# VH-VL binders against Cytochrome c oxidase assembly factor 8 (COA8): the designs that were tried, part 15

Target 1, 167 residues: Cytochrome c oxidase assembly factor 8 (COA8), of Homo sapiens (Human) (q96il0)
Amino acid sequence: APERGAERRDTAPSGVSRFCPPRKSCHDWIGPPDKYSNLRPVHFYIPENESPLEQKLRKLRQETQEWNQQFWANQNLTFSKEKEEFIHSRLKTKGLGLRTESGQKATLNAEEMADFYKEFLSKNFQKHMYYNRDWYKRNFAITFFMGKVALERIWNKLKQKQKKRSN
Key: E = the ipSAE of ESMFold2; O = the ipSAE of OpenDDE; V2 = 0.75 times the mean of E and O plus 0.25 times the DockQ between their complexes.

## First folded at step 6 (VH-VL)

Design q23 (from pa23 with heavy chain Q99L; framework fv_pabinafusp)
Fold by ESMFold2-Fast, scan of step 6:
Structure q23 (fold): chain C 167 residues (1-167), chain A 124 residues (1-124), chain B 112 residues (1-112)
Amino acid sequence: as target 1 above (167 residues)
Amino acid sequence: EVQLVQSGAEVKKPGESLKISCKGSGYSFTEYWLGWVRQMPGKGLEWMGDIYPDDSDTTYSEKFKVQVTISADKSISTAYLQWSSLKASDTAMYYCARLGWYYDTSGPFYFDYWGQGTLVTVSS
Amino acid sequence: DIVMTQTPLSLSVTPGQPASISCRSSQSLLHSDEKTYLHWYLQKPGQSPQLLIYKVSNRFSGVPDRFSGSGSGTDFTLKISRVEAEDVGVYYCSQSEHFPYTFGQGTKVEIK
């Protein structure tokens, strides 16, 4: 029998750490930060008396989480790769090695790194703008359905009590 | 996932008090009525009453409302059935059961999950 | 109190044959929400009761499709299309429309 919300998906091309929530949980479980995105994933509790509206909200939240995880995993990978390339290039231009005298990774000062950050932000401006737009749209939809679910739960709880009292 | 776990079997003498328990897990304990059903040896099922744990609102069968007290502690997801003075005629299997419903119904209507039962034996 | 009457009280069935149990209530079980609050439970030997069918005809989760319920008003029927060894036990009809909730006296199903 199909389990509601048992959908499995490859969250990131770079791979994602798997986590397992405690058994018999009656609440959402928050995992450790993902290996690549650094975001904490949420395992959603599925109530046995889940309404179609609650299912729609849960699916929307799950899809939004997957979208968000994928975006940041890719962004962090790109950032790290380009940062290392920039540092390597600048150190080579200065005639310096990749390691300090103590064997630590050589770094650039804050002023030199400012050039990289400016270039990275400028280069990714459109990408981040579209991300923010979609993030707001998704959160607006989630908030809207959360409101609908809250009203439905109040009404259903009242109906449950009402039948007992009216007899 | 939904489980109702009842306390162990009891052997008592007439006149003694007794309190048996039913612990719910795997669901929102405060959102469902929890009922008690008696089954005398070799006999059928009798509904005794139920409780809504969120506010401890109770409904009793007329036959049982003087004989027993139903209570609940929502902080530990546990409901109780209590006798102040047991009689030999109280010898029976006692089941707790959750009163289920779906969002498309007007209210509670069926016992969907049942505890394993608590056997109470009262003998002189 | 609403009286629930089951017939027969005992059934002996050859494996693979159909079985039918009737339940009659002393008053109508139709609620103002247009649903009928008649349910069927099975108690297997040495086990707790389990829900089979709720609101006349709806199978509970995990209940095989060989079980079906029908009826309206005061007359209800539980049918098992092909009785299996695991179906032995006592079957109870129950109403939750009127307080107190009541059960039928039970129908014992056993294999020949």
Scores: ipSAE 0.066, ipTM 0.579, lowest interface PAE 5.8, mean pLDDT 84

Design q24 (from pa23 with heavy chain Q99E; framework fv_pabinafusp; at its last look DockQ between E and O 0.02; V2 from the best seeds 0.00; counts 0 for: pae E 10.8 > 2, placed apart)
Fold by OpenDDE, look of step 7:
Structure q24 (fold): chain C 167 residues (1-167), chain A 124 residues (1-124), chain B 112 residues (1-112)
Amino acid sequence: as target 1 above (167 residues)
Amino acid sequence: EVQLVQSGAEVKKPGESLKISCKGSGYSFTEYWLGWVRQMPGKGLEWMGDIYPDDSDTTYSEKFKVQVTISADKSISTAYLQWSSLKASDTAMYYCAREGWYYDTSGPFYFDYWGQGTLVTVSS
Amino acid sequence: DIVMTQTPLSLSVTPGQPASISCRSSQSLLHSDEKTYLHWYLQKPGQSPQLLIYKVSNRFSGVPDRFSGSGSGTDFTLKISRVEAEDVGVYYCSQSEHFPYTFGQGTKVEIK
């Protein structure tokens, strides 16, 4: 039985955006769009006196960002691959070459491509539903921790004010 | 690195208004109190007041409460010290300083980083 | 206002010798959280003040080990084990337990 070569799932290389913010920046930075996901990465600022709660929030944001980058990088690769296969298959069925007489890449008409998009969306519907669910869960968690951090800051400020007034 | 950069030296006449600035960088500007400290020529240090830039909450020493106004613009990480009418007695070096704090303490109350100072000279 | 009294007001020290500065507060600087809010600053000639010691005995970042702070309640001491040329300046004790924040008169340290 011939060993079916494990199709190396071309996992999009986790392209750590080579964008480095200026060393002296005290703010979050937005990098250029990633070449695979087409999402702009955020470089999160790390305060010198980061609280445990702030650290947890930052890590959650980072993990969510990485999750999004990976999802869309893979989705875009899959989409591009399947699109190309569809085009090639349809051109072959029509008895057309991959290149026009002028040497241009042969393309399908808008109606034919509409069929591809419909099929692609149908095939990936469940995947997108899970993504959306998880996206909401993650963002809810982030928002919750943002609220906690805000309350912590208010509390710290109030303690400081109380000390100033008590003396 | 935490830095406080103050505006340049000022030479004014009595009765003139003045506003000097202190820009913070290298830290979250809105999360630390910023104080102003006066040093008269050849004299010691005097705390004037401070501001919490996030909501512009301000406290003053009784000695300076009517003499100066402290304000902040958090959008540009800058605090201000202002006089409506200068006196010759206002001639001094003015320092901004960050009030440092740790999470394990009940409050910040030491000046961990200082600006370079702004010399204000008021002469007829 | 809390009065901070430093002694001496001037000190001339031979390089390599120890130095000691005393600071007395008019009221206790012990807070209900069991921490004491007494701090030491150094102002070198022509420079801004810099934090040396916070909360009686904690050295600030970058401060050499030759500096040490001690004391409790109303009486505090800054010690320099071996004075160096770079230690020249005016030393201030400060309190932040009571409003308003106040400083000592300053102690001028010079090299002989």
Scores: ipSAE 0.531, ipTM 0.791, lowest interface PAE 1.2, mean pLDDT 90
Fold by ESMFold2-Fast, scan of step 6:
Structure q24 (fold): chain C 167 residues (1-167), chain A 124 residues (1-124), chain B 112 residues (1-112)
Amino acid sequence: as target 1 above (167 residues)
Amino acid sequence: EVQLVQSGAEVKKPGESLKISCKGSGYSFTEYWLGWVRQMPGKGLEWMGDIYPDDSDTTYSEKFKVQVTISADKSISTAYLQWSSLKASDTAMYYCAREGWYYDTSGPFYFDYWGQGTLVTVSS
Amino acid sequence: DIVMTQTPLSLSVTPGQPASISCRSSQSLLHSDEKTYLHWYLQKPGQSPQLLIYKVSNRFSGVPDRFSGSGSGTDFTLKISRVEAEDVGVYYCSQSEHFPYTFGQGTKVEIK
C-alpha cells in the first residue's frame, strides 16, 4: 500500500530539534505559519491499520484545527480592517492626510489606539466567549477519544497474543 | 511503503553457525508479529515460527523448535533467524513476513508483506 | 497439524480462459469470531509470495477483480475469471485458524 501520512519533526527533550528518525513518513508533520491565522498547521499521519475510532479521533483533530485556523484568520482580518477604518476616521476628524510628508502611513499614538482596542474587545466579547467555550468542548472531546483509542490499542495487542496462545 | 529487507545469500559448510536478518520499515515494528517461512528448493512453503518484537515473545512450529532460534532487536527494527549448527538439509530460501491484523480480528492471521528472501546453501 | 490439500497440482491455461483451484483442510477453519481464516498466496517465478485473498473471499490491496475466493468449513476455491500472463506462478492456500500455520502443497499455473 502507498504511504499516506506526513512527516513529523523529532525534537530533543529540551525542545530543540534533533536529527529526524529514519522512518519520517510514519509521523505527523508541522507546517509553516499560515499567512492569515499565524498558526502552524499539523498534517496528521494516517496509520495503515486505522480503526474507525482512530479515524474519528484524527478527523476530530483535523476539524478542530480547521475551525481554529478559520476563526483566527477571520479575527485577524477583522482586526486589521477595523483598525485601518478607525485610524482613517480619526485622521479625517483631525484634518490630516493618510500619509506623512515622508510618504509613510500615518499612525495614531498609544492613547488614541487605546480607544480602538477597548471598542474592538467590547464588540467581540461575545464572539471570544463562544470561541473559548467551543475550544474547551473540542479539547474535552479530543481528550476523551484519545483515552478510548489508548484502551483500544491495549486491547488489540492483547488479542494478538491471545489468538496465538489459544490456538 | 511497508518494506522487509533481508540479509544477503549465504554459502556455508555443515556444522557452521549462521544468523540471518530481516529489517522492517514503513510501519510500527513492535505492533506486528514477524514470521519466518522456509522454502526448500523446488518445494512449497513451511511456516517456522514468529516473534512479537515488543517483548520478544516467540512461537515455533514443533518441527523447527530445536533447529533454529528466532530473536529481534526492536531498537533497529530487525528480526533474526539463527542456526547453531547447519546441516545440508537446511539448504533453502528463507522468507520473513509480517503477520497482518485488523482491529476487528482475534489477532494476526495473514502474511501481508514479505521480504525478498535469503538463500542459504549448505554444501555437503 | 492441519493438512491443506490443493487440487490440481498443476494447471495449464490458455490466456483469457478461467482457472479454478480447490483447497481442502483436514479440519474446519471457522473461528469463534465467526470468521474463516483461509488465505491465498501467489508466488511468481523468482519472487517472494504475495497475499491475494484473505479470510476466504477478501481481495488484498491492489489485487485485480479477476481473482475471487469462496468456500466454507473445509472446502475452498480460488477462481481467476480471465487468466493473464502476469498470473503465472504457484498458488498456495493457507490456514491461520489452527497453530501451527500451514500451507497447501501449491498449484502451478502456466500459460499454454
Scores: ipSAE 0.310, ipTM 0.670, lowest interface PAE 3.4, mean pLDDT 84
Fold by ESMFold2, look of step 7:
Order: C-alpha cells, then sequence, then structure tokens
Structure q24 (fold): chain C 167 residues (1-167), chain A 124 residues (1-124), chain B 112 residues (1-112)
C-alpha cells in the first residue's frame, strides 16, 4: 500500500505481451465446455503470415478437435438415453412408478446402477478401444507436424539473423 | 441454461438520459462478446455494437458510435446500453445477444442467444 | 457495409407445403478458415429473434430438421420442407464476416 506503483496506461508492460481479446487474439482461446461433449473447445489463432506447414498443423488440430467433440457428444447422448431406459425398465420390472411420492424422478440405488455401468462399458468396449487407437494415431500425427513447424521456425530465425547482418 | 434478462420497458422524453441492462446467466459471462441490436417499430434488425466483458473491449457500429455507450459490470454479469440525451428517433426495441461459438468455431461469431428485448419509447 | 438482400420480402404458404427464402450478400462471406459466415434467424410474432442456422447449413440446437440452409459465396437459401403454423414470423439472414455485422431486410412468412 505505501509502496509506489505505476497506474498510468502509457507505461509499456514488462517483456513481450501475448494477450489479446478473443476477436483479435494473438493466441489460441479455450472456450467454455460444450453442452453435449462437456469438452472445452479451442478457438484457433490464425496468424496473418501463416505458413503452409503451420496451416496444415492447425487444420489437423481442428479436425481432431471436431472428431473428439463429436465422439463424446454422441457417447454422452447415448449414455444418458440408455441410462434412462435402463432405470425405466428396472422400475417397471419392480412395479414402481417413474416418480417418487415426493414428485422427483425415481432412481435406482448404487448397486443397481452399477449393473448399468458395467453393461454400458462392456457393450461399448470395442468402440472405446477403436477411439483410443484413433486418438493416439491423430496425436502422433499432430506431434510430428508440431516438430516440423518448430524446425521451420528455427530455420527462419537463423535466416533472419543472417539477413540482419548482411543488411 | 443460457439466459439473457433485460431491464423493463422505458417511457422517456427527448433530452433525458437512459441506461438499460442485460444480465447474463448460465454461462461464463466474461468469455463471450455480448452485442446490442436495435429494431425500430416495424423494421428489421441493426447491429449497434458489442462488448467483451472481461476487459470491456468495445466495438461500435459507426452509425451508433457517438449516440450510445456500451459498458459492462462483470462482477454482476451485466451489460449496459446508455444514452446521454434521448431523441424521438431512439424509439425502438433493443435486444442484447450473445456472440456464440461452438467446437467447430475458429472464425467470427454469431448471435446464439437473445434477451427478451427492452422497449424504449421517446415522445413529447 | 455489406448489404444483405432477401427475396421474397413476404411469403404466404399453405401448411405442409415447402418454402424457400433467398439471401444475397454484396461481398463474399468466406472467411480465412474456409468457412462461410452466413446465418439465419427467425423472429416469431411478439418474440425475440432466435438462431436457426449458423455458417450456411448448420442447424442450431433444438431446430427441427425441416429447416435446411445451403449456398456459397454470395448466394444463400433457407428451405423449410414442410411449413407448420409455428414457423410463422420474420426470417432474417445475417453475416458476421465483415464489420459492421448486417442483416437482410427480413422475409415475413405467414400461413394462408
Amino acid sequence: as target 1 above (167 residues)
Amino acid sequence: EVQLVQSGAEVKKPGESLKISCKGSGYSFTEYWLGWVRQMPGKGLEWMGDIYPDDSDTTYSEKFKVQVTISADKSISTAYLQWSSLKASDTAMYYCAREGWYYDTSGPFYFDYWGQGTLVTVSS
Amino acid sequence: DIVMTQTPLSLSVTPGQPASISCRSSQSLLHSDEKTYLHWYLQKPGQSPQLLIYKVSNRFSGVPDRFSGSGSGTDFTLKISRVEAEDVGVYYCSQSEHFPYTFGQGTKVEIK
């Protein structure tokens, strides 16, 4: 409180600032969780001088995000639908209504619900196995192109240093 | 559940000031641009400008830049549209709308959720 | 400013029949991400606008599949395969590629 601090807007920030508002962001932005997938999407930064290699990497990342978002949106929808169907089926078999006497949705206990979770996992095991393998394949490709982009940037920095010395 | 709740209808005289509000709930208020759209009686929609509540970065349509002020108070998830001196030509319905994005968004935004509107009547 | 021109401005449709609304922009709405930022809104009588279609052809959450969008460049179309009574209102196309954001004049759809 007694120490002096700069409050003025004319003072440049320390170091190099990479912060920008979302509309003119200099960085990727992470959005709120998607309603259906529950995954936070990335709004990808598109620089004005994006190289062809940088564009290819960005498109791979965008395509992977779209694929991942769609997979989990579909799985979450299927999970919710089948969960409700399982609960309704078990309540009907027990001769119980869909609502408690308090008016809330009737549910099953944790032991009964465990049967649903085991059945769902077993039914979808092969689908999740293919998802995991495809996920690794996609991330390996992304990592590969990230390496190529990193090398491209190093090469461009070295060329720029040579140009500055000659100019 | 995304909701935008606007302040109630206003009846004003020319020359009076006015500040109308738009309260956002059910989403991260500071992570979305929030725009204001005018609809004059019997007419179409006009974008007035928008604001990014986190840092109050504001963009105005050139038509409205001098006539209105857009502001926000992120501590209460509320944006404002205000006039220092109303004119009869300001009689219109005013909507706030969130500029939304989804997992396939990497470009400009679009209005995904709208407030109920605030009718402003300026006469006499 | 980008001018958005809708045709027709008014449309009377028998329930169950298809309807088509055209929108033309004065400039391309293609963004550098290779997507086109043309959107459709419906304003029902006495209500706020609501998003129907974003980025030409994507239906917003809760929008029935009888609504579809198409087009590219500067020419776009909203189609309703079977018009229902609840579809009455004013339809607006809009662009968000260029500032300021602009809307078409609106197409009033009513039931015969």
Scores: ipSAE 0.005, ipTM 0.583, lowest interface PAE 10.8, mean pLDDT 83
ESMFold2 (binder alone), look of step 7: mean pLDDT 91; pTM 0.935

Design q25 (from pa23 with heavy chain P108E; framework fv_pabinafusp)
Fold by ESMFold2-Fast, scan of step 6:
Structure q25 (fold): chain C 167 residues (1-167), chain A 124 residues (1-124), chain B 112 residues (1-112)
Amino acid sequence: as target 1 above (167 residues)
Amino acid sequence: EVQLVQSGAEVKKPGESLKISCKGSGYSFTEYWLGWVRQMPGKGLEWMGDIYPDDSDTTYSEKFKVQVTISADKSISTAYLQWSSLKASDTAMYYCARQGWYYDTSGEFYFDYWGQGTLVTVSS
Amino acid sequence: DIVMTQTPLSLSVTPGQPASISCRSSQSLLHSDEKTYLHWYLQKPGQSPQLLIYKVSNRFSGVPDRFSGSGSGTDFTLKISRVEAEDVGVYYCSQSEHFPYTFGQGTKVEIK
């Protein structure tokens, strides 16, 4: 294995990925894409003087990320499975084998694949609608708490200045 | 890593001007008060004053108010302590120190991280 | 100015034995936010001061649990349950409730 200075990258392979942010990082950092969801996880920096409100915001953002990762990992697996099943079914209907004479995977044309996409979207319409609703609710909550944290920071700055000016 | 790095030792004559520095790194420099503490040879610690780098708001101990000027340049994360005219009685070790705080208080102003100190010797 | 008085000013301790330092302020250090702004610093020989305890009883990051702070109002105590060679230095109590911030005279801890 190559010698490293202070580690600046993921310490485990992708898939069942384990990442560790640099020990003394002052910023959030972004990991490699998850194998199943294809989304990059964000590891949040925890300040030494983190307020209870900042902790709530960070946990809300972490929970939202986990929810989003799980949704897309499941959706991508379902999509891949149903796509393969659709292709096999249509090739059988045409009287074609799963492989060409050159040994390559047999494929459908764009018009036939459009039928699959239309069917998949129709079948998953309600699921995607609920996902979008929850996504908006979560983003609203995050924005609300971000506003509360910003206000808290302003008030603490003012309180500190007032204490120093008091006789 | 939170670090405060101070300028090197100075040897001066009475009446000379001097400006020493303290550079912060590893944290949000503009969000913490930065204080200056004097330690005369063989004696204890004396708080001189502090600065909030985001707006250069300063607070001074009355004892030091006329003697020194505290300033900061937030673009380079550096605070300064300055004398217009040094006296032999200014001979001391000068420390800069970051003031920690909590969100649930009106400001607690304890010194959580300290610079290595700048020795100032004023003699004829 | 608030006067901070430490006792004793010098202490010689056998390694492994406990040590106790007292600090008394000339006025109450209790703020209207119900917090008490009394802190403890250690200056090891040839080094900068370092924070040990903030707001009476909170250990700073990396400070061993053998250090503890207690007290209220005007009377405060720093205790070291088992003094080690690395604990040698001058201990200062400090207040940040009233301007100007003030420090005690310091307590020199030495190993016998």
Scores: ipSAE 0.000, ipTM 0.541, lowest interface PAE 11.9, mean pLDDT 82

Design q26 (from pa23 with heavy chain P108D; framework fv_pabinafusp)
Fold by ESMFold2-Fast, scan of step 6:
Structure q26 (fold): chain C 167 residues (1-167), chain A 124 residues (1-124), chain B 112 residues (1-112)
Amino acid sequence: as target 1 above (167 residues)
Amino acid sequence: EVQLVQSGAEVKKPGESLKISCKGSGYSFTEYWLGWVRQMPGKGLEWMGDIYPDDSDTTYSEKFKVQVTISADKSISTAYLQWSSLKASDTAMYYCARQGWYYDTSGDFYFDYWGQGTLVTVSS
Amino acid sequence: DIVMTQTPLSLSVTPGQPASISCRSSQSLLHSDEKTYLHWYLQKPGQSPQLLIYKVSNRFSGVPDRFSGSGSGTDFTLKISRVEAEDVGVYYCSQSEHFPYTFGQGTKVEIK
């Protein structure tokens, strides 16, 4: 006699890593980490009397989330691809196969991998700098609008009580 | 969706006490005044009073101030209407209703969403 | 108390024809914010009241545009441009300008 979410739902493999927001929620809902970006998506609650200012804040937060998800999904894929290419190249240079004699994937030692990490960071320095700048700019805007929404809510509560008391 | 769900019909004798409930869902319960409206059989609507659930601030119509008590438990999003001693003249349909407000005005005290009603019958 | 008086008390209309209901308050409903706190509700048979119009002329969410409200001060009108079968019920005007909040006595609208 649990809620409508059947107990057998966790045995179904379909929808792994898909965002599944609860229905009839009065609060924002946070999902599991995305398969590619490793970030948790947020499903935003929409109040029935949402003000234009609240809608602007919600849309700004949604757009920022989408931007952030896309950036990290792409970055993680690029890192994985370039890492494999670097390992392949170095093993070929040494005359070694991609597999050890035991059939496992051949790997490089920490010293050799340090070269890759240094080059990857150097190559992506400008990209990450611009990401950080845009990330802070977006969060500053979100914080600013959150403040405006909070003041609007306080003002509306006071107006409601003021009118009632003035009668 | 905004929904107000009231407790079921009651059949009582004069002198008995009664407490009926109204549970809100689909909105921020503490941000809206919740009112009670009486409708006697075959008659019109009468406002009884209201409560602001965040601080339990109440207002009453003078006619009902002595007859009933309005209260709320914000932890379960429920408001209550209570009688210490019922009279036959309390036989009526009782509605709870949310008082709406809009951001661009000084405040609106219109009843935007209504419960389904609780029929209270008091007879000997 | 502000007394709300509705006319007529009963109205029979042919489907597709217009209907008009008047509401008069014993005192002005104009607030210092230049808004008038006069509202219209519809109670269909066996159902809870539902909001139609708030602050004289604003249609509530989901209310068809064949419903319109007008008026100022103490005299107000609710109009239905083309009455449909689903419009049957009792219509109430109400004021929230002054305590206690009051309702009109109701106007029963029937088709036939």
Scores: ipSAE 0.221, ipTM 0.630, lowest interface PAE 4.0, mean pLDDT 84

Design q27 (from pa23 with heavy chain P108A; framework fv_pabinafusp)
Fold by ESMFold2-Fast, scan of step 6:
Structure q27 (fold): chain C 167 residues (1-167), chain A 124 residues (1-124), chain B 112 residues (1-112)
Amino acid sequence: as target 1 above (167 residues)
Amino acid sequence: EVQLVQSGAEVKKPGESLKISCKGSGYSFTEYWLGWVRQMPGKGLEWMGDIYPDDSDTTYSEKFKVQVTISADKSISTAYLQWSSLKASDTAMYYCARQGWYYDTSGAFYFDYWGQGTLVTVSS
Amino acid sequence: DIVMTQTPLSLSVTPGQPASISCRSSQSLLHSDEKTYLHWYLQKPGQSPQLLIYKVSNRFSGVPDRFSGSGSGTDFTLKISRVEAEDVGVYYCSQSEHFPYTFGQGTKVEIK
C-alpha cells in the first residue's frame, strides 16, 4: 500500500507546524510566533467549574489577542509591501536592475532606506496612536477583571475551609 | 481529564509502618480537597479524612485521627496516607478521591473522581 | 455521627424495568446556603466508586438521564427508569453536610 504523502492538515501549506496545545493541558498554552504578526498565540484553558466572572476575563483576553494579532499582521504586511515598492522605485530611478550578478535582490544603502522609514512612520502615526490608546484601555480592563477573579478565588477557598470547620 | 493514580498493593505484618500515595493529574491539584476512603473486605465505605494541598490543612474523622496521618507534596501533585504501626484490622481497600465543588455554593464536597484503590493486607 | 439508612439492601430487576432506592438520614442535610448535601455513588464489581448524582438531583458528567435523584430534608430517592445490564453494582447514598462524612450501608442491584 502507498505511503501517505503530501502536506497534512495538521501543518501549514508551507510545512510549518500549526499551533496545537498539549493534550489534556490544565494550563494556558503558548504557541510559536505567527508568520504575519510575529506574536505568540495563547490557547486558554477552561476550568471545569469556571465562574461567569472567569469566563468574562477569558473572553476579554481572547478578544484582545485576536485584535492584537490582526493589527500587527496587517501592519507587517503593509510595511513589507511598501518597502519593496520603495526599493524598486529607487533602483529604477538610478537605472539599475532589480538583481545583482549573483541573482540576489539589489538593495539600497542605509542612508536611502532612512527616507523610507521616516515616511512610513509619519504616514502611520495616527494609526499607531489609536492602537496604543485601545491597547491601554484593553489592558486596564484585563487587569481590573484579573483582580476581581483573584478575590473571587480567595473567597471560594475561604468558603470551602469554613464549611468544614463550621460543622 | 482528571485522573488519580494510587500506589500498588501492599502486604505487611502487624507493627510495620506504611505510606501509600495518590497522584493527581489533569486539574489544579492545589484547588481541591483530596479525601481518603476505606472499604473493609465485603463492607461499605468509610471517610477517613482529607487534605487541602495548597497549605496541607487536614481534617480527620475522630475514628481515624490517631490511626493515620494524611500529608501532601504539592510540587509533585501527590497526597499520602500513612500508618506508624499497622494492625490486622487495617486490612482494607483504600481509595483517594477528589472533593468537587462549584463557585456558586458553600463548597459542595462530593467525591467526583476516584483513584483505582490500594489494597492493604496486614497478616501475621 | 449521621446515620444513613438505605432500603432495600438488595434488589433484583428485570432488564428494562424501573428500580428505586431510598435513603434516610438521621438529621436534616439542608445547609444554610439552601443546598442539600446528599449524593449517590455506584460501585460496579471490582471497580472504584463513581459519582452518579450530587446535591440530591444533579447528574454528574456522563451519567445517563435514566438516573434521577429527588428528596428533601431527611428522605431521598434514587430512581433508574430502565435498568440496563451495566447498572449492576452497589449503590451508596452519602452526606457531606455534617462531619464526619457518612455513607449508607449500600444497596446491591442485580439483574434477574
Scores: ipSAE 0.198, ipTM 0.645, lowest interface PAE 4.8, mean pLDDT 85

Design q28 (from pa23 with heavy chain F109W; framework fv_pabinafusp)
Fold by ESMFold2-Fast, scan of step 6:
Structure q28 (fold): chain C 167 residues (1-167), chain A 124 residues (1-124), chain B 112 residues (1-112)
Amino acid sequence: as target 1 above (167 residues)
Amino acid sequence: EVQLVQSGAEVKKPGESLKISCKGSGYSFTEYWLGWVRQMPGKGLEWMGDIYPDDSDTTYSEKFKVQVTISADKSISTAYLQWSSLKASDTAMYYCARQGWYYDTSGPWYFDYWGQGTLVTVSS
Amino acid sequence: DIVMTQTPLSLSVTPGQPASISCRSSQSLLHSDEKTYLHWYLQKPGQSPQLLIYKVSNRFSGVPDRFSGSGSGTDFTLKISRVEAEDVGVYYCSQSEHFPYTFGQGTKVEIK
């Protein structure tokens, strides 16, 4: 039995794109890229005959999506903030303004930006290594449960056909 | 929202052919058995048969096996009930209904959602 | 074929009073999966049948808790604790354990 009826004012979880799948959709729906994480969220279709295994898989996938969205939203914000601070600091050191004479944002050349990228990657190496480890663990669990759900669905389909033929 | 929408009322003469329809929406049409139930005027309900739309496998009540054909077109989520030659005794309301199931059952067993019905009148 | 027998065939109740409908099957409805495939449907005047209770005692989505089902083997009961005006109609028990699926003859519930 569905936990919730049709609710027209539901909001997306914090850090996940606000999107509304088609109201008559019977399939998973993929939304537009999130403003902060730049990842496309998935709205999972819940079948009426959802088993406990299917529910566990769905909740695991939803929780993993939220974790992934939060991680990348935070990383992208941190990168952008630190990049802007680095550029501002270097332009100030050179005695230059934040904008060119044409009104465009002043930028550093590739050689100058290489220092920032190297420092950012070095600083965040351990964080990204832990992210990859956790990502693989989560995907292993998801794959395991996907396999169990697939077997359950095959068995249920066989049982439905067998009962009909045996009577 | 699960919905079954049936074709409109029919008035026919004995010996004529007829095909009525039932269109499903709001669920995975190919994953549920769809049954047909007859209700003669002032009488109770009679199960006629059902179809699994994914492979068009059918099951019929012996009483209706020779009288009707059940079919489905999964590309348009529609099931059909068809007579080659109608009789006055076919005058009835015909319902389509989806057969619900749950992971712990040995097959689909109960009619959880019903169409609005198609009234078929056969008279000379 | 499995014969489903309902009693009474008609029932007139005062609003707020309880109602009880019995259903007997000619053979056991217990499956080898230990589930009993006995269901209850309500057909309101001029409407399609609707599912009330499936597998003896499970209320379908949206069905008020004043409806309850019980029984085992061949003897089953549907109870309405407090009958309301919207509950008028014909109640059918049905079995899906044996082919062909069969329905009881129906019990008409009316308000006095």
Scores: ipSAE 0.012, ipTM 0.582, lowest interface PAE 8.3, mean pLDDT 84

